# Designs tried in a protein design chat: VH-VL binders against q9lss7. Part 32

Target 1, 226 residues: q9lss7
Amino acid sequence: MGNTSDDDKILSYEDVVLRRSDLDILNGPIFLNDRVIEFYLSFLSTVHSSTTISLIPPSIAFWISNCPDTEYLKDFMKPLNLRDKDLLILPVNDNSNVEVAEGGLHWSLLVYYKEANTFVHHDSYMGVNRWSAKQLFKAVSPFVSNGDASYKECTDTPQQKNGYDCGVFLLATARVICEWFSSGGMKNRDELWFANVKETVPDLVNHLREEILALIKKLMSESVSK
Below, E stands for the ipSAE of ESMFold2; O stands for the ipSAE of OpenDDE; V2 stands for 0.75 times the mean of E and O plus 0.25 times the DockQ between their complexes.

## First folded at step 7 (VH-VL; framework fv_gevokizumab)

Design gc7 (at its last look DockQ between E and O 0.76; V2 from the best seeds 0.72)
Fold by OpenDDE, look of step 7:
Structure gc7 (fold): chain C 226 residues (1-226), chain A 118 residues (1-118), chain B 107 residues (1-107)
Amino acid sequence: as target 1 above (226 residues)
Amino acid sequence: QVQLQESGPGLVKPSQTLSLTCSFSGFSLSTSGVGVGWIRQPSGKGLEWLAYIYWDDDKSYNPSLKSRLTISKDTSKNQVSLKITSVTAADTAVYFCARYPASTFDYWGQGTLVTVSS
Amino acid sequence: DIQMTQSTSSLSASVGDRVTITCRASQRISNYLSWYQQKPGKAVKLLIYYASSLQSGVPSRFSGSGSGTDYTLTISSLQQEDFATYFCQQSYSTPYTFGQGTKLEIK
């Protein structure tokens, strides 16, 4: 955790506060942190402003997955109204220690699609988050349906070429799925968004960092003008 | 079953171009996320990564050898080729090709020995 | 470039022994580390990826651990077929780099 004392706040976007170090993360071969992921998921939520789409922040997904008290989890989940959602985007992290924030080293994506009543896990690095994804699935499943939702690993998930772009793959995949959904969703297709992900994500990840950085800079400039 | 096999000239003269071919089966370079790379190992030394090529024709080279390396693929033949120009004795090694599912080598060929000698 | 160091070039052990092989990276590689087994005349075999994930088909006596820059391959009970050279490799960034190898020999 970089010395937060000298890390200047640069942007407030919805519930996310970005800092200067987050720009450095986006510029370098550095693992995306929770804040950057949360920011872009929040942004996607604004772009796809459907009440039936829910992009869950990393911190919330982590808490859901690791909540030790079932009753507490029930109460916590009530305001999320997940049963009313048609699409859930859930970031998965391999952190298993609830006492350590941002302790994970790998991001993947768990997606719930209500029409198909299925969870799909997208892991860009050989399925290393399979366990974590299943844990999250088990925790969330009772709150999205009658507990009969299926779980699937997407075997054709594009794979990362390095050790620092897992978050980028997560965000790219989330974007593609949201776009897919907004375009009409399954429309009698048997393969959900899999083809879209396979076709689009590999190229998208090549420039997504730059795109996110440009977005942040734009938002910063707009904030100063207000 | 995934299999890879290297082929090369065995002997190359200094300053010439070394051409290697990796033939593989059990997978396709048309599959998203799949790549093939080359690694070499001089006798008694460690492994050195040389290059990779992915399904989308994305290529990368070891910076120390970049100017001398050319990697290419023939997806229809399930082959990946590597050329090394201006070879010297330092290029004497066993050359391996390996499959990349995700920046990790999960299947390797047996390797082919290439000796650079006058 | 990220340098990978296996401080032990050779190790002698007996069948049934617990064996540990260490690997250090010159920088943090965030668990993007793989372990390979090399035997003469055989294809190199992937054992562990992402520091601790066991490759399919690999015996459970093999395990990986570590974090940051320091990683360990453990063989809980050494078998005759396990005498080989073991390499670590970082998959964090290009150029991908390997340790120099640890040769496990029969005592």
Scores: ipSAE 0.750, ipTM 0.902, lowest interface PAE 0.7, mean pLDDT 94
Fold by ESMFold2, look of step 7:
Structure gc7 (fold): chain C 226 residues (1-226), chain A 118 residues (1-118), chain B 107 residues (1-107)
Amino acid sequence: as target 1 above (226 residues)
Amino acid sequence: QVQLQESGPGLVKPSQTLSLTCSFSGFSLSTSGVGVGWIRQPSGKGLEWLAYIYWDDDKSYNPSLKSRLTISKDTSKNQVSLKITSVTAADTAVYFCARYPASTFDYWGQGTLVTVSS
Amino acid sequence: DIQMTQSTSSLSASVGDRVTITCRASQRISNYLSWYQQKPGKAVKLLIYYASSLQSGVPSRFSGSGSGTDYTLTISSLQQEDFATYFCQQSYSTPYTFGQGTKLEIK
């Protein structure tokens, strides 16, 4: 299930450029790429507009995890203003090096919530990204806390039943967490968003590709009409 | 400690319904975020996946057998059941249940032999 | 349906040998492959998932590798308890399908 032969630009949304092959990816059953993930995270930023929420693009999260120089990392992180954020949504990919012949194969989600001073990792396939998530946690933690943030693997994260929906689980989980935060957030330090994710994500992932596709088509129509 | 155990009739006549029960301990379908699947193995042959049921009642069946299979759960009893209707000699196999966290099976029962014969 | 092929049905080896068992998928499965060990009268045991992730409690002499359509299970130094039948399973899409098995026997 590779790309189509026609890869024309079809939509610009914020700084994300979508192409025709991205529509084919959403029709599935195909692994979601960086562009679709970034697009929907940008959309969630618009819907859950807040100066205290940051949904980090996949390329930025990847670069943070793999920056070889601590001083250069500080310069890179400074304009992100992460200390001012109450909620960070960070996509995780197991691609550790561009020198590998093929890129990352699995998406998961790392979330920082300041009120609990906790990073939570949500992995929809048996925790296979735990190492990558821990590397990202270690890289980001000094810039959101005084190095004392805790890390938690959420063992109740809904699990995928195929090899191509990990990106869909990432986006569904991010959406549910943004909705939880926008509805007032923490009611119980031991619970956070976990019940909401467990109860909502399984059904949401059955419809999310169709929903994203409909959203893209709506935005394409609005872009042409302008 | 995760354990699963199959129970079944041992011997079933052709055209009858085969009913299997998986009883498990060390996890719960309501709190563990996992499911249970069924796999069978005819004598001296390979493994064939039959079905899964997930904690949220999501179900899937092997399409080669779909019309004959029904999977269900009783979360309060820690049990999952599989029914196979209209059995034939081709359904003679060892039947396993296994815990299903995702698209793999991490803990298995020891299996129960079911023979279809008149 | 994705067909899984283990080209070797039986393999003879001695304790201490390095053993490699191969599995091929009929299409790309993006590392969604599991390896299992089966001994007569015993529960089947998961060894490896996601091509190379070692299941908890499995000895480190077991490892998995491969990508795309070609996957391998390696036992770095064979032990007496490792004589068993080994199956691969694609975890990529339903119906989940298994290789026919490779029986590892004492030489």
Scores: ipSAE 0.651, ipTM 0.847, lowest interface PAE 1.7, mean pLDDT 88
ESMFold2 (binder alone), look of step 7: mean pLDDT 92; pTM 0.935

## First folded at step 8 (VH-VL; framework fv_gevokizumab)

Design gd1 (at its last look DockQ between E and O 0.06; V2 from the best seeds 0.00; counts 0 for: pae O 8.8 > 2, placed apart)
Fold by OpenDDE, look of step 8:
Structure gd1 (fold): chain C 226 residues (1-226), chain A 118 residues (1-118), chain B 107 residues (1-107)
Amino acid sequence: as target 1 above (226 residues)
Amino acid sequence: QVQLQESGPGLVKPSQTLSLTCSFSGFSLSTYGVGVGWIRQPSGKGLEWLAYIYWDDDKSYNPSLKSRLTISKDTSKNQVSLKITSVTAADTAVYFCARYPASTFDYWGQGTLVTVSS
Amino acid sequence: DIQMTQSTSSLSASVGDRVTITCRASQRISNYLSWYQQKPGKAVKLLIYYASSLQSGVPSRFSGSGSGTDYTLTISSLQQEDFATYFCQQSYSTPYTFGQGTKLEIK
């Protein structure tokens, strides 16, 4: 139980409330939590303000994957209008216990690209989330395609060298893909974002925590000035 | 080149406090993501994780020994220390320190033998 | 605590042999597993991290595989310098725990 002082609210951004402990997470070799990931995905959504890009919060992705009621899921998915989206960014967590919030230990990224009608899983930890990603794929696919979307593991996904930056890899990869999409997307039928991810993510992950921290501080300062 | 070296008293009497020091080079505990941990190995037995400390002074202990363990760092000296109180014969072991980059130990010291005996 | 069990405490092999060492966790550890090599008088060496990632500087004859609770270290062609004790370690949750070790001896 983090000291009450560590749980102080520091920033409200969109639907995310960051706390002091979240800054500690960013400053340490600590596994990124749902809030930090959600925050940055929300931020990316603001940067890439295309109505055809959807970055799904971790909690929502988890719910979609683990929803026990198909009818409920249908109703839940309706307002998301995923069929109208050209790019979906879906965080994947290895949490298999629906009763335990934030129980997962590994983050990866599932991406849907409509033009190619394909889901691509990016895992920085040797595909440990393959099962979870496939579950999410199965749950989401009927709402983005008529169930004919393909699924693949990206074999050129940069791999983490520590046990705490999987979330960073997720966010870095998401950023690169969003940038790729915003720059025009596929130039040819055979080239997705794989080269961009391979080339850019390894360097980006080295400073992304710092960048996120700087962003938060900036936003905090702006909030105080209001 | 990353190097770690353990130092200890060699012999400790029962009920006394064991103090160990890990001196390292080739890296700094001021660096983000860097940690150092302690592992011990009784003769003929497996390895037992004891504790780790990160650059930001975040610490973790083996719950079975938590009440007796204190880990600390001196970043300026490139040292990490471990104290074990109320030692018994069961604490006789080779003690290792190792660099701890997130849940794995990539570089180890050679270890130092500590014998608890009256 | 998560218990780590290596299938064999000792193994005899010859140079050139393919050697496999197994490690089982008492619960799922989601590939948070490392393999170490220990030789007398030398520092413990990290071989594999995260179940299958080869540590820098480690020969390619070493490989790791597995998932869930069961993991394997493989030496494709045993070399003279590979005779040592090998340990697995889970980093899924604290306390981190090690296997009892497998001593690889010359046949």
Scores: ipSAE 0.008, ipTM 0.541, lowest interface PAE 8.8, mean pLDDT 91
Fold by ESMFold2, look of step 8:
Structure gd1 (fold): chain C 226 residues (1-226), chain A 118 residues (1-118), chain B 107 residues (1-107)
Amino acid sequence: as target 1 above (226 residues)
Amino acid sequence: QVQLQESGPGLVKPSQTLSLTCSFSGFSLSTYGVGVGWIRQPSGKGLEWLAYIYWDDDKSYNPSLKSRLTISKDTSKNQVSLKITSVTAADTAVYFCARYPASTFDYWGQGTLVTVSS
Amino acid sequence: DIQMTQSTSSLSASVGDRVTITCRASQRISNYLSWYQQKPGKAVKLLIYYASSLQSGVPSRFSGSGSGTDYTLTISSLQQEDFATYFCQQSYSTPYTFGQGTKLEIK
């Protein structure tokens, strides 16, 4: 603990404020927090600037999954206009409630693709988020279709080899799926992005922390020149 | 059904190289997200992880033994091998191979005893 | 390296008993903890991964709990086939490390 504050603001990017401690998270063998996840999803949204793609922030996805009141959920979902989206990227977590005793945090990814009318869950650690993903699917499905969308667990998703890279797998998988969609998307409902994810994500996760760190530093430099 | 079977020399002399083979069925190392690891257990002692090899040929070794260990696979034969060079009596143990999906070992072989003795 | 400690090396219990086995990690492992069952002459069996997720085919009388550094395996009503040695393993980072085991004996 030096005299320097780890929480100093270093960058404002859209609705996300990054802090110096977020750089430390990216450098270490440390879980990616909500801020880093939201930042990179926001960045992917600017790179894939289609009105038909929506990358949902972690806090929004968590709230949707845990809302017990149908009336409040309807009001909340209305401005999101999900029915007009062709691709939804939804982060899934198993413990993001700040009022709950500290426990393990696991990130995974739920993706909706309208042309297939299918939700696909990608979990990089033995499917441990299956229940959480199913709750999010049930909450979102009525707002993208008439509640008849199918749910699919992708059992051959690339698997993490440690306890702290699940967020990296989430972001890598999201990026590959966005690239797949922007390159023309589906020819066959059973083929979707699965081959692209299997072929690309294992290598991508080996350097994605460095890429995100470099991106943040580049954006900080552009902000300072202001 | 997933099954793994270890095979090894039973008895090996000090300073020689111990070679172990894991033969498996019910899965292939061409399948994404799986690998095979090696774990050993000296008599009356706990388990010690040695190495894994993943479907994409990514490998990792226990650092305390890394200079002596070599893991490899033959996907066409459904086999994984482990070599331990320059063995001593401390390498006497039951050796297990196990399927490795993600930092956890979900199916194990029954183990093979290797004794290092002159 | 993350040290895994099972403070009890042996437990005695009767069929029908509820048994708990504890495991402590030398640092926080974020629920990346597995439990295994070992019997002589049989393959080791995975019971629990991610602290509380039950492996396919494992009876529901087995459960896992805990967080941070302290984890517990519970067998709610012992059966004859449950007498074995139980190991924990951290799956958080290499080198993967195991507890020294807890032998569960009848009576």
Scores: ipSAE 0.536, ipTM 0.806, lowest interface PAE 2.3, mean pLDDT 88
ESMFold2 (binder alone), look of step 8: mean pLDDT 91; pTM 0.925

Design gd2 (at its last look DockQ between E and O 0.01; V2 from the best seeds 0.00; counts 0 for: pae E 17.1 > 2, placed apart)
Fold by OpenDDE, look of step 8:
Structure gd2 (fold): chain C 226 residues (1-226), chain A 118 residues (1-118), chain B 107 residues (1-107)
Amino acid sequence: as target 1 above (226 residues)
Amino acid sequence: QVQLQESGPGLVKPSQTLSLTCSFSGFSLSTRGVGVGWIRQPSGKGLEWLAYIYWDDDKSYNPSLKSRLTISKDTSKNQVSLKITSVTAADTAVYFCARYPASTFDYWGQGTLVTVSS
Amino acid sequence: DIQMTQSTSSLSASVGDRVTITCRASQRISNYLSWYQQKPGKAVKLLIYYASSLQSGVPSRFSGSGSGTDYTLTISSLQQEDFATYFCQQSYSTPYTFGQGTKLEIK
């Protein structure tokens, strides 16, 4: 990442400030960073403007997972009102160093669906984030289901074919799940969003970077026009 | 409507410090995404970017002048200031301030002429 | 630093003419290119941003195009008020840099 002096701010969206380097990330075969992921999750939140859906920023998810003080975590979690949420989208990163921001190498997605009282982990790279996801699950579970929620790995999660699109898979999967939920959610007790993810995500990931870039450019244009 | 206005000393002696102020209205530097920058133009020459400052106090300077430049803001007064130390005749120019949203200067002041002369 | 070079320092044209001004960057700037109009005694005016986006309030006779290193400002039908100096500016990376300017004069 270039010197802050060379990496100008290009867009402020909700709580996220994107920089020039973020566009470079989107334009290249480069690993998505926290800001890009946070931006798109924030965008999805605006699209799916339900008070019962919560898309958690990467930084928050990381902090929840690594918080050393249970009491502090409780206080922190109170305003999030996660117990009142029907769907939680939680980005998972394999960063094990709490002192280094954005130090992870792999992104995956942990999803909580209240109706089924289950957490589902979607990993596009052979489940390498299983440990991290489970850690986050353990940290979040007491605040959503009194600790009785189930956890499962989605075995039909589309897999990436390269080493840099894990974030794209995360975002694509999140989008599909949000759309699924907004469309009515479970139609029967046995079927979650797995078929939708399996069917839609492989194609979506092929053009999602471009779509996100186009979105950012549009938002930038709107900012200039104010 | 967005307006910016530069103010300066008009005349500065060599080796002295040039202090400029940009007063603006129609927007706030407390708004996320908003920045203000300084650009100068010597007579008969092109434009030169000097510095910018954002709402969150993030700053950037032209590397060729970085050691001599200091940009600051007073959000409560809707003002941005620029100081240039150790001025020479080469610093004689019209100085502009401009609003800087999303990587472009969309509104400019009319500029203030500063002459460096003994 | 990225160098911005405009095709001509000055050009003469008549009202009604189609005018084209080009700007070249020393490296790829990914459409982070703006066009400005400067008139004596007036504030610099933004015309085009992000290579091809028309600034609000700017007449539609102005347009921008280009990609990579080469960009163009076009005035489809020159009006009397369009005689001015035009600058391109890259905002791809700091330091932000401007072209030398193109003065559009009455023929």
Scores: ipSAE 0.031, ipTM 0.627, lowest interface PAE 3.8, mean pLDDT 91
Fold by ESMFold2, look of step 8:
Parts: sequence; structure tokens; C-alpha cells
Structure gd2 (fold): chain C 226 residues (1-226), chain A 118 residues (1-118), chain B 107 residues (1-107)
Amino acid sequence: as target 1 above (226 residues)
Amino acid sequence: QVQLQESGPGLVKPSQTLSLTCSFSGFSLSTRGVGVGWIRQPSGKGLEWLAYIYWDDDKSYNPSLKSRLTISKDTSKNQVSLKITSVTAADTAVYFCARYPASTFDYWGQGTLVTVSS
Amino acid sequence: DIQMTQSTSSLSASVGDRVTITCRASQRISNYLSWYQQKPGKAVKLLIYYASSLQSGVPSRFSGSGSGTDYTLTISSLQQEDFATYFCQQSYSTPYTFGQGTKLEIK
């Protein structure tokens, strides 16, 4: 697709604007971008409508991790009201360049669950985002706990076999965790959502690009009816 | 059992650099989510936070003193150091180090008096 | 900078009394408020964090309450060992600031 078609807005969904090129990304064996990730996280937020769940946009999580000014960070974090959240979903990216619209090379997921007072990192590529996840954990932890939250690397997270599906694993894992939480949540403090993720994510990843593409097309059709 | 102990020079001349060391036991800065901070108390006055250093080497400084403060750690020695350059009589105080699990100081040292005088 | 004000600098009380100490922040601090006890010749001790959470090993006669800008430390039945100076501290934003202290003295 040429420059003109890549620039075209095709859908506004909540605070996310999708463009023609985003559909092409879903069709190909290509890394997901931050717009597709933000779109699907916003969709999950609509489906799992609860005042105690927050799915943080990639741009917001990136800024939290990279904010150099602790006073600005506190002012930024206040309206997010994170102390009232029972479940917090945070995308992690290894991008260090604040001026680039696209994320870095790898996406992963950091999740806070208040009942366990624990941050859990899920990384589909051997934990390579561990350092970025720890930076985000340190930045967020004071705003959800009084400094006593623990950090856990989930070592049995489903692993990607190709080089480009890390964003798909992020979204699949987030979806399974939201479904787990909406179904009543913790049954066993040591297991949380880990069995559900292990059982469901490998198969879900095989279909999720197609599901997201179908969802976007459906929403575009409904938008035209206005 | 968590213990912290401050050590310092006792007496420092104006314009010199004050160096303080916090030695601790019962915890390690290899433990995630833990840090060490410095607080001082001038005679008959309130407490003033100076700085902290976190397990991953992230640091924060009181803005009013930031240009004069340097905090560092040696994780293998269980030590944290604070340097204050260009000291004046206003820097005369008891200096405390304290363990910093996030935003609170849960275990404190006994304090060490530092006097700045001609 | 967030100003922390303890309106009472000194209190006189007897063993067995209920004692309250108040602390006001110059802006809302979202319960990022700690209470400390300082005795001469002893290390400072954390009593209460996050406005109302009791630190491990602190007697249950100590409690914290409040929200927004107004916070209170309560000792439900004063013991001999509780005569000390008490400080509040906000950890909402740097620089972290302390109240001026309230000295609890024998009546």
C-alpha cells in the first residue's frame, strides 16, 4: 500500500485511531505495532467493563517507564487512580527511543493483581524484556501498593516459535487473564491465572490475528452505518 | 534481624566534602524492591530527607541539595555511601540511614552526629 | 513541596490515657502517610504506613486513620514506654517531608 493509503484513518475506537496499514500488519507475518496493541487492549477494557480493571495503553506504559521527573510522574499517575484497581495490565516494550512511534523489537506483559499483591511478568521470548519490566514495576509499584508488592517472573509462560508474534502473545495472555479475573479470579494463591494461560494461549495465538482483523472489519462496517 | 549503622567523620571544616557510610545486615540490596535512604536532623529541628538508592541503582535526591549530593552503593559489602560537597554550618546534624522498601523507612540506624565548624 | 503540619508540638498525658496526634498535609497525599516514633538515644521506629497499616511488631494499641489531607495517630491506652516524639511523613512526592513532631510527655 502506498503513502496515501497508509495515511488513511479507517476506524476510531475509544481513544485509538487505526489506519489502513494496520490491517496489512495483521494479515502478514509482521510484528504488531502499538496501534493494534492499544486497539485490542481498549476492546478488552470494553468487554471486561469494571472499575477495578485497568488495561494501560502502550504509549502510557512507555512514558511511565521513561519519565525522568519524579514530580511529573506523580502528577501524571494521580488521575489514573491505580490504588483502586484490583487488576492492572501493562504492556512492556524494549524501545529506548522516545521519539519513535513504533515500539522496540519485543513486546511482553506485566500484570499486577492486588489480592496477591504481586506483579507478574509474562515474556514469550525467554524473558528478554526482564529489565524493561523491572523498570516499569519500579515506576508503578508505589502507586498501587505501599512498597511491599513482590515481582515474579513467570518461567512457564508459553513461548513463541517465530520471531514476530510477541505482540500476539501479549494480547492473548492479557485476554486470558481478563477472562480469569472476570470469572472470579483467585482459587489458589500460588497458581493464579498460570494454568489458564498455559492451557489456552498456545492455541489462541494461532487464531488471534484473524480474530482481531475480523473484529476491526465488523467495527468499520458498524461505523459506516452512522 | 535488620540492623543499620552509620559512620562518619564527626567533625568537618566548611567547604570540605562530608562522606558518610551506612553498613547494614539482615537484608541485601540484591533483594528486589528494597533500597536505603538518608535522613538528617539538625539540633532541635525536624527531620529532612536527603536521598535514596534502590536495589537496581535508581536514585533520588532532595532537590534543594541535589547539586551537592552523591549516593552510591556497594551491594557485595552491604554498604551505601552519601557524599555532601561544599558543607556549611547548615549541614551540622545527626545523619540517619534507613531501609527503604518503596515509599517508607521501616528500619533506621542509631544516627551519627556530624558537626561543621571552623 | 508538600508541607506537613502537626498542630500540637507537645502533649502531656498519663499512663492509661487515650492519646490522639494529628497531621495535616498542604495537599491531598492519597494515604501515602507514615508515622514514626523517636526516643532519645534510640533508633527511630516506624509505627504506621499507608495511613492505617500497622508495622510488624508494633503494639495494637497504636492505630492510624484519615484520608485526603487529614491524618491521625491514636494510642488507645498509653503505656510507660510510649513517651516519645511522634512524626508524620508524606511519601506522595519528593522531597519527602516530615511534620515538626509532637512530643508526648509524662503528666
Scores: ipSAE 0.000, ipTM 0.415, lowest interface PAE 17.1, mean pLDDT 84
ESMFold2 (binder alone), look of step 8: mean pLDDT 92; pTM 0.934

